# Designs tried in a protein design chat: VH-VL binders against Uncharacterized protein B0228.1. Part 4

Target 1, 207 residues: Uncharacterized protein B0228.1, of Caenorhabditis elegans (q09220)
Amino acid sequence: AVVTPSIENHKMENASVTISKVPISHRPRGFTAGSDSKKLAVQRFKLLISDFLSDAQLSKSIDVAAVGMHKGKSMDDILDDVYTRLRRTLSTKQISELAKAQKGLVEDLDEKSAKLVKARVKRMIVYSFDPAAEQIHKYATRPSMAFALIAETINERFVGSVKDLIRDVLTPKEYDIFRKHYHPHIFKLDNIGNNTEAVRTTTHETF

## First folded at step 10 (VH-VL; framework fv_masavibart)

Design s32 (from C3 with heavy chain Y104H)
Fold by ESMFold2-Fast, scan of step 10:
Structure s32 (fold): chain C 207 residues (1-207), chain A 121 residues (1-121), chain B 110 residues (1-110)
Amino acid sequence: as target 1 above (207 residues)
Amino acid sequence: QVQLVESGGGVVQPGRSLRLSCAASGFTFSKYWMYWVRQAPGKGLEWVAVIRYDGSNKYYADSVKGRFTISRDNSKNTLYLQMNSLRTEDTAVYYCARGSEYRHSDAFDIWGQGTLVTVSS
Amino acid sequence: QSALTQPASVSGSPGQSITISCTGTSSDVGGYKYVSWYQQHPGKAPKLMIYEVSKRPSGVSNRFSGSKSGNTASLTISGLQSEDEADYYCSSYTEYSTLVFGGGTKLTVL
């Protein structure tokens, strides 16, 4: 059937030409979308999760998000709605990836980070960069937030920003421990696009 | 009509520089990832570089990393490839290709006709 | 950099079905859902035939189909026609956020 892909492509091509570089997940909680802002936000949400979800799941996510935006829901509530609807269609692999992301955050940021990282470094990771620190803490505590983390991890800019914060304050050994808790697929999205740099990104010796 | 038109190819000596341009028309250029792909005479296709729709992310083939720079001007619907320190193995037809809207993808649904770059002594 | 492995040539008669393989590793073909296939006639730019392993762009005949099993993607052309004679290239997204092409397969219609 070609109907769903054709409809999806039509909606994408009719999106606003002035695209915000700010990920949907980084927007204020009280975000209310007008007609044009709603369309832009839906397109940005698709971008954040496009490599993780199937086309059918992306289409459903866009529809659920659009309904929530029309109702004036917060971005966090919209992501909860998306996760709740998608959980019935998630594969065992996708569920495993969500579980790994959530476990890694709890172990590294809430429990293991407190043991492996000095109080100063912990504060730099968790509280020194307010937008990222607030979101990392939020994502550690809820399944819908783990879904949001996966969406943000797909966004290379967010992953790069968090990675730079962590890399600059952790020792190479501590950084290696931190990155090993991420799913390989999610980690691969952080690669910078050539063979030499990918070796550096995937090696346990270089940060 | 969706079109990509390359220009700037020619004959240059090794070690010199050349800048390729790709003029896009018939679609919203600022929404699409854009690619450069090359093909040496009688050989296969080789990916060269990619640029995100907003210009914020760039990736290069290992063979051109540090020598080539991809850029775009969304106000002029134009893609560029700055080629420095050219080598004889860079001799190829260079194609401009349109990627996916908003997301990184393998699909190149629109290609230019190509521009020949010959690097010879 | 290693290219994806394709047979150098394949041949068939009109009406026959032929399959072209594209073999990589778990870091490209096996690891991602982003495999595409291109058709190139002499002196022409490549044309997209298949994307995301098995999807066809509008205007591409349903005689062309794509699939993937493990580290090998396949392009199958059914009801072979003389106009199908061309070079065919596979391409895959890699774990390095780069793209790699196969070496190409020359299809001859006998």
Scores: ipSAE 0.000, ipTM 0.425, lowest interface PAE 19.2, mean pLDDT 65

Design s33 (from C3 with heavy chain Y104L)
Fold by ESMFold2-Fast, scan of step 10:
Structure s33 (fold): chain C 207 residues (1-207), chain A 121 residues (1-121), chain B 110 residues (1-110)
Amino acid sequence: as target 1 above (207 residues)
Amino acid sequence: QVQLVESGGGVVQPGRSLRLSCAASGFTFSKYWMYWVRQAPGKGLEWVAVIRYDGSNKYYADSVKGRFTISRDNSKNTLYLQMNSLRTEDTAVYYCARGSEYRLSDAFDIWGQGTLVTVSS
Amino acid sequence: QSALTQPASVSGSPGQSITISCTGTSSDVGGYKYVSWYQQHPGKAPKLMIYEVSKRPSGVSNRFSGSKSGNTASLTISGLQSEDEADYYCSSYTEYSTLVFGGGTKLTVL
């Protein structure tokens, strides 16, 4: 069997660096999110918001948040529930990293770590359950799409076009729907190796 | 009816080249991802290569990368496999197979009859 | 060689049910819903029996069904008939945009 780079092995790197390390011929095609949608949410959160928490800790946080939302709890109550369970699993190193967030090591580690964890978990909940983020997940059903979108939001420089990666996995009709929902994101990059602050104009790219 | 017909197989010596063709009929060829799959005598199936419906993207099995080139001519409804630097382990029946319309998919709903390539000295 | 593990052979009597397994990793069978099954009679091209784990193409008997649990996909054939005697291959996408087949299983109808 030939050993090829795994995108999952690079989950601590930003998505553009991860994508650039995988040859074009080896880029993932994808899968239906049903069996592993939570894993995609964990990977997306790590790349966009935080990489100091383990996959297990982030997965547990998503589970607790989902339960709280289904019970109709407020965001503050949900964050309290998540932090209460997560805090017991945080290592001394993780607590120290949270405390260092802006100006080095600080004295009130527990109280400041609580605030930072809650802020980051709130972003995770927003990205996991926001209608716009949910639609990105719906249309980024395949790992290649998720990593391409993360690459665009973190770093606009990458070796492949987001449009080209998305077109590989969507029909022209599905791509048009995706474009309408995510126009600012999917058209921010001009071409491979280049970026632009201007949104790309829609062209005849579906046929 | 929907049909794929391979041609171009034969007996060749190691190190030589062959070009396989696959003629498609009965469907809009330009809408479909197309595949080459091979099967060595008495052995199992092995994926060789795939090409996007417009010819812009191509993927290869590691065993053939750098030696084989997949291409297509949508005006002629024909798929090709250019096989260079042939080895005895490339001996197989080569099938062309139809993937999904526009969307990348691993389902091969239509297969050709296959063409035998024998690489021997 | 093939990366997916199938039993070399399975057997059953007419009217019985049999199941053929296809085991991979989280980078192929476990990670994707793009598992297909093919039937091949001697001297003939393969025929698609199941695609996307459990979907059946038009013209394929409902005696054929597919499922997946973890890293293992399964093809189940109910009400075995003599014409089901053939080689069966699974296939899966991989996280590297490649396709991998199983080693194949010879089904014998006793």
Scores: ipSAE 0.000, ipTM 0.449, lowest interface PAE 14.1, mean pLDDT 67

Design s34 (from C3 with heavy chain Y104E)
Fold by ESMFold2-Fast, scan of step 10:
Structure s34 (fold): chain C 207 residues (1-207), chain A 121 residues (1-121), chain B 110 residues (1-110)
Amino acid sequence: as target 1 above (207 residues)
Amino acid sequence: QVQLVESGGGVVQPGRSLRLSCAASGFTFSKYWMYWVRQAPGKGLEWVAVIRYDGSNKYYADSVKGRFTISRDNSKNTLYLQMNSLRTEDTAVYYCARGSEYRESDAFDIWGQGTLVTVSS
Amino acid sequence: QSALTQPASVSGSPGQSITISCTGTSSDVGGYKYVSWYQQHPGKAPKLMIYEVSKRPSGVSNRFSGSKSGNTASLTISGLQSEDEADYYCSSYTEYSTLVFGGGTKLTVL
């Protein structure tokens, strides 16, 4: 098994998103259109989970993922699209750094490298579109607040993928705390006032 | 009534393959994490593999990683274990077991009756 | 040792209480509250008796109780009955988000 570094030592920065033409009903809950959101997502992923990708590759990955969401593709199909586009732009050094970050030898370089890239990109996609990503950042600084909000703001569509990706990102101790409070069969769909900016934007435009 | 029924076990030579099936009934299969656990004759329990309720995430014990593949078909309420490159130490009764609804769990509240896999030279 | 440590056997008389220990490390039993206990009669599938250290599933007798102190979890069976004679296995969540079982304990009711 692979141990994932703690996210509590990283900080959020500005982000921009150029995807305002994708209908809200076709986006994961919590996706925010606008230049600032994309820049924040790029910085967050670089610091927390995607430091092996360049800012340009990370930005392109977000755009490809958004197009896939607009077309109603499954997460696996979206990951395949993103990986296919990035495969030709990844340097040998980037692939090597990704393999080292996972603390393992890569005997089957092509297969294992593809799996690691897909896993990293999946985390990036979830973090850019899921309101739980913002709450996880808050959890890194104030755990008690983040757990209450995660349970109340995650859309049912992303329940499994979010918790699976959280397990890969959090330390085992952090994951144990998270799973004690994360019960996706108990969701509360709440209105504006108790949610993040991203969740409020999605709710306002969808309903 | 909630139940799990395994099938597909048998006697095979080392290096061959077998596919196990587990038919679920009496509950909403598509909501539950599912597990495979094995028990060698006269020995204890050993976790083998787990699959998320929607089939997207899979995890394996180191002893079977790279040889076994877990999968599921929610439309047929069926869990599978594809076992390749079988070794004599894979000889065991294989149980399918139900985890928790939507979240992964370390507790298995429903077990099948098991299917015996014998790998002999 | 990669598995949790249980005594190979334990015995008691009807009406008595017995305790089965399950010892791990701070990376499994000691670090998490996800310890489960299973009962297995000869030729049958295991049955969940305790989960999350001390909780009982519906239908499990209150004679069965679980606890944990440091790196050791314990299953206590009070008012022993002949039907309790079985193998008992503990399991725990690990630091690597995997599962590990104990070696098993054979309970004999004399």
Scores: ipSAE 0.000, ipTM 0.427, lowest interface PAE 20.4, mean pLDDT 67

Design s35 (from C3 with heavy chain Y102W)
Fold by ESMFold2-Fast, scan of step 10:
Structure s35 (fold): chain C 207 residues (1-207), chain A 121 residues (1-121), chain B 110 residues (1-110)
Amino acid sequence: as target 1 above (207 residues)
Amino acid sequence: QVQLVESGGGVVQPGRSLRLSCAASGFTFSKYWMYWVRQAPGKGLEWVAVIRYDGSNKYYADSVKGRFTISRDNSKNTLYLQMNSLRTEDTAVYYCARGSEWRYSDAFDIWGQGTLVTVSS
Amino acid sequence: QSALTQPASVSGSPGQSITISCTGTSSDVGGYKYVSWYQQHPGKAPKLMIYEVSKRPSGVSNRFSGSKSGNTASLTISGLQSEDEADYYCSSYTEYSTLVFGGGTKLTVL
């Protein structure tokens, strides 16, 4: 019998070993021992390695981070690479948990650090659906295959309260902008027998 | 082991019908969009049809619209292609394929070995 | 619907890099991020090498990379090896919610 280290211990140890083997000139800026930037980076990794991630997602994030560190990328660029790789594999529940964890994390950070973490979580939410979705509407007088795929992805990712999920991360102004560009273009797909009907659904909230 | 196995190919006369089957194993079939792609002897690939994971939405290439019907039985992990009014130009190896990014990709990450359909007089 | 144009053949020597182009229109390659590349050895089923322009499936060598500029997508193979000798096909989503393939490119490793 072999005991595997816990996910958190395994990931933190691997990141530390990888960084320590890289010359200082090639280390990600803001990820050095004892700096405030290092503390922020550790908290960012803690957010990513939450126990709600699958083993596959955790392994993928470790691999992506290790490659970026070896190439001497900044910690912000490395985390962007990780979020970009994970975005389409995250469930609605995982996105919700990340948003909740980020909200708690931000309460202990200075304003500048909080802004960086919020920006990263915002990008993750936006990238959960195709950023080219607006182009599809140009050709969709009725549901097309690509439009149906985009609508299904949005509906699947945000099963439950899209409003509650996004509200926790975005300011009222940012939420209004997001709602204007994405939410009005979401279609609810109902499967009735052997036929799927695309139905536009909208929920409005006054501010 | 993720696998797709086609069957039902053979030699048929023009104007007749043939039904192809594709047996899926090693993955949750009911979560994936499924595709049929064909390749005429010595020629390139041509997309034929796609079906949504639950069977509700279907799309076809213009060359087969009105003649071919794609369907699936999620309880049997099986994809079907009903080919009616067959033409000589339908002669091809027919592959079934799985959509690579579940629910939102038109890429094919798993392919069957193919089954040959020959339409000749 | 628009046909995708690939060179009929390309060749290279072991260790070199080669690039295969796939040219469409703004209604397919230029308009959407759903460009894929497939490798096919004689008598075998195609294998997915690249999806969504530049993403690699697990198990595909990092010697294979994809990109897109305007209406042209490109597959680049670095460190060319004998087993790379195969036919390569691009595919793209279209404005008509259909899929089209390129004509295929035969890669010869000399």
Scores: ipSAE 0.000, ipTM 0.417, lowest interface PAE 17.1, mean pLDDT 67

Design s36 (from C3 with heavy chain Y102F)
Fold by ESMFold2-Fast, scan of step 10:
Structure s36 (fold): chain C 207 residues (1-207), chain A 121 residues (1-121), chain B 110 residues (1-110)
Amino acid sequence: as target 1 above (207 residues)
Amino acid sequence: QVQLVESGGGVVQPGRSLRLSCAASGFTFSKYWMYWVRQAPGKGLEWVAVIRYDGSNKYYADSVKGRFTISRDNSKNTLYLQMNSLRTEDTAVYYCARGSEFRYSDAFDIWGQGTLVTVSS
Amino acid sequence: QSALTQPASVSGSPGQSITISCTGTSSDVGGYKYVSWYQQHPGKAPKLMIYEVSKRPSGVSNRFSGSKSGNTASLTISGLQSEDEADYYCSSYTEYSTLVFGGGTKLTVL
């Protein structure tokens, strides 16, 4: 089964982090712009990121990192800061909720999809709680699978007209840097800053 | 029930090497992050090293980095600490301690009784 | 040097309550919910008393409680008993991906 949230869904103030709203087609083995409707895919990723950002400390960390980019920090510096803050700010409750969400995600899935979901959730939990992961210094250029979810959410901006996936407004120069870092394929823009047509893109565990 | 027993401590001269062992029993050793913590005579506790449950990730205190190597053998339920280029400042009781599967939710709920390492000329 | 600041000593009489503080920075005690407290009797290994700021392991008396405010964590022992006389250490995770301990507090039961 495919887990598809309603376009009209709202979030409660105290909603726990759940991964059941993330499309299975967008797992670490890659995704395509055409594998799901663009509007629904963007909404699902936005809902997942919003669950993390409902924590005031996490939300503030993301906002500060985005503002830092506007002040001339590199994309790599921003990603490293976000990664460091996210993994150190996640509470025991959030880690527990991620583990609980895994059970609901897999009970109605085929074996192949269940394995991908389990791998992603396990990496997300371990990654969030291992601040000294050997990959920390490489995440600025090659995000791990857990951080790739954030990169995928940002990259979905290029296939849908959603601009508020990060809680700050990027300058045209910053947007171009973001786009090139997470969307290596050429695309057409409809209204500067939005991508309404894109060639196929993929993400990998080391994206 | 659950137990950790250290061995391998002793007296060594500066610049030499020593290998400590920690034998685990009463729990599924392969599920737990494992730690080495030391305590110099009359002083407080100091973290030394940690190893992930599967042996894939290892982290060290700056004071021992490049000199000490943590390892484990899950088939033998044993944790190791290889100590090279020993200094007088490494003189301490070395404790083996059990963490958990999630590093930050860890607390050292099980400790060994410690093994004394004395580095002197 | 100890990364976290604890008083060197504290004392009380049987039946009284005492509190031991553990002060760090926003990069350790203040930034995370992963503060633990350990009790150590002379010549013995440390014993876990409190984890995740305020949680007690099974078998630890409810006379022991933990809390945190800003950059300072506190261990409170109520109804003091002679067996509580020991050294107490706090520990916390740091922004440098390391674990640090306080300098230790000697509790004397008068």
Scores: ipSAE 0.000, ipTM 0.426, lowest interface PAE 18.6, mean pLDDT 63

Design s37 (from C3 with heavy chain N57D)
Fold by ESMFold2-Fast, scan of step 10:
Structure s37 (fold): chain C 207 residues (1-207), chain A 121 residues (1-121), chain B 110 residues (1-110)
Amino acid sequence: as target 1 above (207 residues)
Amino acid sequence: QVQLVESGGGVVQPGRSLRLSCAASGFTFSKYWMYWVRQAPGKGLEWVAVIRYDGSDKYYADSVKGRFTISRDNSKNTLYLQMNSLRTEDTAVYYCARGSEYRYSDAFDIWGQGTLVTVSS
Amino acid sequence: QSALTQPASVSGSPGQSITISCTGTSSDVGGYKYVSWYQQHPGKAPKLMIYEVSKRPSGVSNRFSGSKSGNTASLTISGLQSEDEADYYCSSYTEYSTLVFGGGTKLTVL
């Protein structure tokens, strides 16, 4: 059950500053591992899909997605895997309610329910699925230099392109997760000479 | 250092119940997915059940669904398997095995010694 | 629920190399990078030899190597030694968030 770190992970572990040594208050908001991250993901699914889905169905969907991420599947393949698993557990009533959620009044629910369910579930998962949940677990066990570096640049008034530096250190998968959650701050930090005061104010609030 | 010790095995009649325990030591039990794997006498390995590190998610082999319940008590560093409606084909050595830290894994790096469950009339 | 397919037995002489196959489907071995191999001596608990298709745990000899092509994973043991005589099991994670084992292969060192 022990996973050996990749060469890239070894490089991050050898960094002079690691995320594990950075106080939580200086880490990106929502950087938590375990059940807390999963609870947040389940809560987000409920807000988008409706509370008529059971916690078990939502939890299972998140687990299927996590497995797909570990396998290195594309997001579309992961979403199809999640939809396939969800569909097997949905009752006729849940399918009907999910289809209704699209437009309120639907003329021919029965004939189009499967297509509407697939499209709607796929869209909801795209918007609510937090691949950061799996990566936060990964970062908790294998600290990411990028988050520590962001905290350091805030404190040290870094003059280089933070975006380019992070791209060189993170795996492509980790960079995608980082970009999704922290892109506004990374973008602003890239232009620190032009936006110094605005960046400082905003970053203290978030990191 | 790292150790898993199973207990609770024995001889039981078909249709009855039995509870197995697995005591963990030498590692942070609350961080690991935990598994039960069984092996019938002279036969191969068969996965039985798995439980997430926080106890929230559980998965079962089709052969035991609805009859067996996996659970854990992280404050006591102990994994459990409640076996109900036992059948003769449930006769096996039951192993406790450690999965991955925080993540579902295909690998079990630490195994207990096993505890024998015999279901016979 | 379906077991993975392994040959019942394989044999070799000291110093030789042997390969044990493990065949599944696109929903387990072919679809995922989560294939493990276990060694079991009579009366003992299994020991992890390979995980994630090709990775070795600390303390496992580099004579043991793993690979995968399509729906078939393989365990190769080079420089066979008498102590390698044991039962070998493969396992794979499935798309249903379950785990499946192969039927096992008895390795005899002649």
Scores: ipSAE 0.000, ipTM 0.422, lowest interface PAE 20.0, mean pLDDT 65

Design s38 (from C5 with heavy chain K103R)
Fold by ESMFold2-Fast, scan of step 10:
Structure s38 (fold): chain C 207 residues (1-207), chain A 121 residues (1-121), chain B 110 residues (1-110)
Amino acid sequence: as target 1 above (207 residues)
Amino acid sequence: QVQLVESGGGVVQPGRSLRLSCAASGFTFSKYWMYWVRQAPGKGLEWVAVIWYDGSNKYYADSVKGRFTISRDNSKNTLYLQMNSLRTEDTAVYYCAKGSEYRRSDAFDIWGQGTLVTVSS
Amino acid sequence: QSALTQPASVSGSPGQSITISCTGTSSDVGGYNRVSWYQQHPGKAPKLMIYEVSKRPSGVSNRFSGSKSGNTASLTISGLQSEDEADYYCSSYTEYSTLVFGGGTKLTVL
C-alpha cells in the first residue's frame, strides 16, 4: 500500500550538464518532440539555470523530494519543503537575469506570486476529484515528474519556457496528468493543434 | 461492520421532488468521498453525483445538473440527494456508494442496498 | 456523455477463461489508469472486483485480473466457476472530472 522509492531512482535525468561559454541570452530556446527531445529539454533547462542554480542544488531538490516520499510525507509537505529551499536559493538578480534571457522582464517572486504558487501546489497534491491530483502522487516516484513539479514551483513567472520544458521532460501520459492540474491561464496560450476543447472550456475550468 | 443504508425512495409524479438519505456506519464517514449511482429497471449503471469528504466540492452527471443536489452531514454520518423536477426517465434504483480510499477514490468499495424511485404519471 | 462500450454478453464453461472488453476514448479509458470493474448478481448491489486497471481489493479472487491497451480495458476471469455468472460493468474517470460506466456484459456459465 505504501510506495517506497529508491533515492537513486530519483536522481536527475542526464546527471551532468556541460556548461557552455555562450551567454544564456544567445542560446537557442526551441525544441522538438520525442525521446531525444526530452533529454535535450532537460539539458536545456539545466544549462539555462546552471548559472543560477548549481547542479548540486537542483539534484538536492530532487533528493529532498525522494527522501520525503520514502519517509511517507504528504506531497503537500514535500513540495513546500522543496519550494522553500529553492526559493531561498534564487536571488532577485538571478531571477531578473533569467527573465531577460527568456526575452522577458519580470520581478522577483513577490508575496502575491508566492501565495499563488503555494495555493497551486496545494491544489495539485490535496486529494480532490481531479484525477490529475492523485495521479501526480503515483507518478512522483519518477524523476521526470519530480523534476517538472520542482520546475513549476520555483518558476511560475517563467511560464513559457517552463511549459515547454515540462512538455519535453514528461511522457505524453505524465504531461496530460500534469497539464490538467497546472495553472489554466498558462496553458490558455498553448497552441496544441488538436485540442479545441481546451480553448472552449478554459473560462470554466477550476483546476 | 461497514454499512450504507438508503431510504426515502417511493412513487412520485413528474415535476415533484424527493429527498434520499444514506446512513453510514462502521467507518469514519468524514474521511471519504461519497457517491450516488442509479440503475433504471433492467438497464445499466449510471453515475449521478459525487461529494468530497468535507463537502467543499460536488460534481453531477449532465442528465441531473440543475435538478439534483448532493449534500452530507458529517456530524450525523449521513449523505443526501435532493431530487427536484423529477422526470419519468429518473425512475431507477438509487445506490449510495463509498470511495475506496481515504479522501479520494474513483472506485466504490462499499455500496448500499439501493432505494427504488418510481416517477410515473 | 456516451457510455463505455462493452459486449452485451459473453459465455464460457467451468474451468475456462473469458475476457470482457471495455472501450472508451483518450479522454477516459485511454487517458488515465482509472478503470474499475464491478460484479452484480441479480437483485444485489454491485461489488468492486478491480480498481486502477489491474488492482484487486482484499477478498477478491486472483482468478480476476485487469489490463489495458490504448483505449480498451479488459477484465479476465480464469478458472471460471458457476458463481461468476453475473453482470459485469466497467467504469472510468473522464477529463471532465465525471465518471462513466460501460453498458454492462452478462456472463453466462454454461
Scores: ipSAE 0.000, ipTM 0.435, lowest interface PAE 16.8, mean pLDDT 66

Design s39 (from C5 with heavy chain R104Y)
Fold by ESMFold2-Fast, scan of step 10:
Structure s39 (fold): chain C 207 residues (1-207), chain A 121 residues (1-121), chain B 110 residues (1-110)
Amino acid sequence: as target 1 above (207 residues)
Amino acid sequence: QVQLVESGGGVVQPGRSLRLSCAASGFTFSKYWMYWVRQAPGKGLEWVAVIWYDGSNKYYADSVKGRFTISRDNSKNTLYLQMNSLRTEDTAVYYCAKGSEYKYSDAFDIWGQGTLVTVSS
Amino acid sequence: QSALTQPASVSGSPGQSITISCTGTSSDVGGYNRVSWYQQHPGKAPKLMIYEVSKRPSGVSNRFSGSKSGNTASLTISGLQSEDEADYYCSSYTEYSTLVFGGGTKLTVL
């Protein structure tokens, strides 16, 4: 499902990065191209977050990430844990910057890692611009409702640019479904629950 | 550090009204969904109401819908429950509870000690 | 009656493991990964033990674990201790943006 990562992706923690495609501003000293490895994933995670966080937020992020990596969590789960822990202390600007940095990394990651990072970028973009969109995770089992919520948030708050970003993050199939369920005159946050059964039925055999 | 303190409970006759308050401290009250949960003597937990962080949305259990009103004052870090048309079956300990996460939460990580409401003739 | 079905009681001996079930429908437990478990000792407020089916809050013993299969969520307590004797409640989000609790399970540690 578009909003719900696969179980297989959650169990995998390997990530590959091609150093020549990583932006120079996001490279640590001594970073090299490598095969899938946990060490490389840790270096990429630290690089991603360090430029946009305060010392206190960075310290908390490193602790959360270290615990998650020790437990064998995926990069997506670790980033979700960090975001959840820091949400109250993150500014809208910091969240936006993290989303942009994650989008850059998607282009350099292998297929499995890229899917997880894309899902995270999509969630961060939604959460950055509208607190009401924070409800998206409760619709993880209902991709059509998640799309309705994203469509409403984009249409109501952010004409133009965020739609372009969401299109870039979604696959062609996911974007097609997004467009099919984009009904700004029908889908409002207070109406989504009333339309739940119809929306689920429409996408049930697709996800 | 994080604390919720309920007040306003007491003994009241059927058909009357009562207002409960919940004073919050030690966290950013305006960032969290807040809940009321009750427990009748010797019985289980029953969710009563929820209010979003900004007061924009409210949901109620069917048993209290139309009679109870949840509200909040973010400037005073206080949650309220206005209880109208009270019935004997509303007799319970009423707990104030904080949502566990900033984003939509349906788990309660911090609870008050509760305030007893007794509806009797 | 309660919206979610729990056994009225379960029992175990110190050091053993026990499991408490919580059964709902596709419109609550089965439809969302939003199941929580609470522990309540006599005369005290409930304490959150598990949220989002399987996650533990900081400070909750790793002896407590949660899972879900279809319309049934489960709380498993390993290495039972006398202090675990309490009432346990499950709760779930519903498709109507409401919350429901199970009837509660009395755990007795023999």
Scores: ipSAE 0.000, ipTM 0.423, lowest interface PAE 19.1, mean pLDDT 66

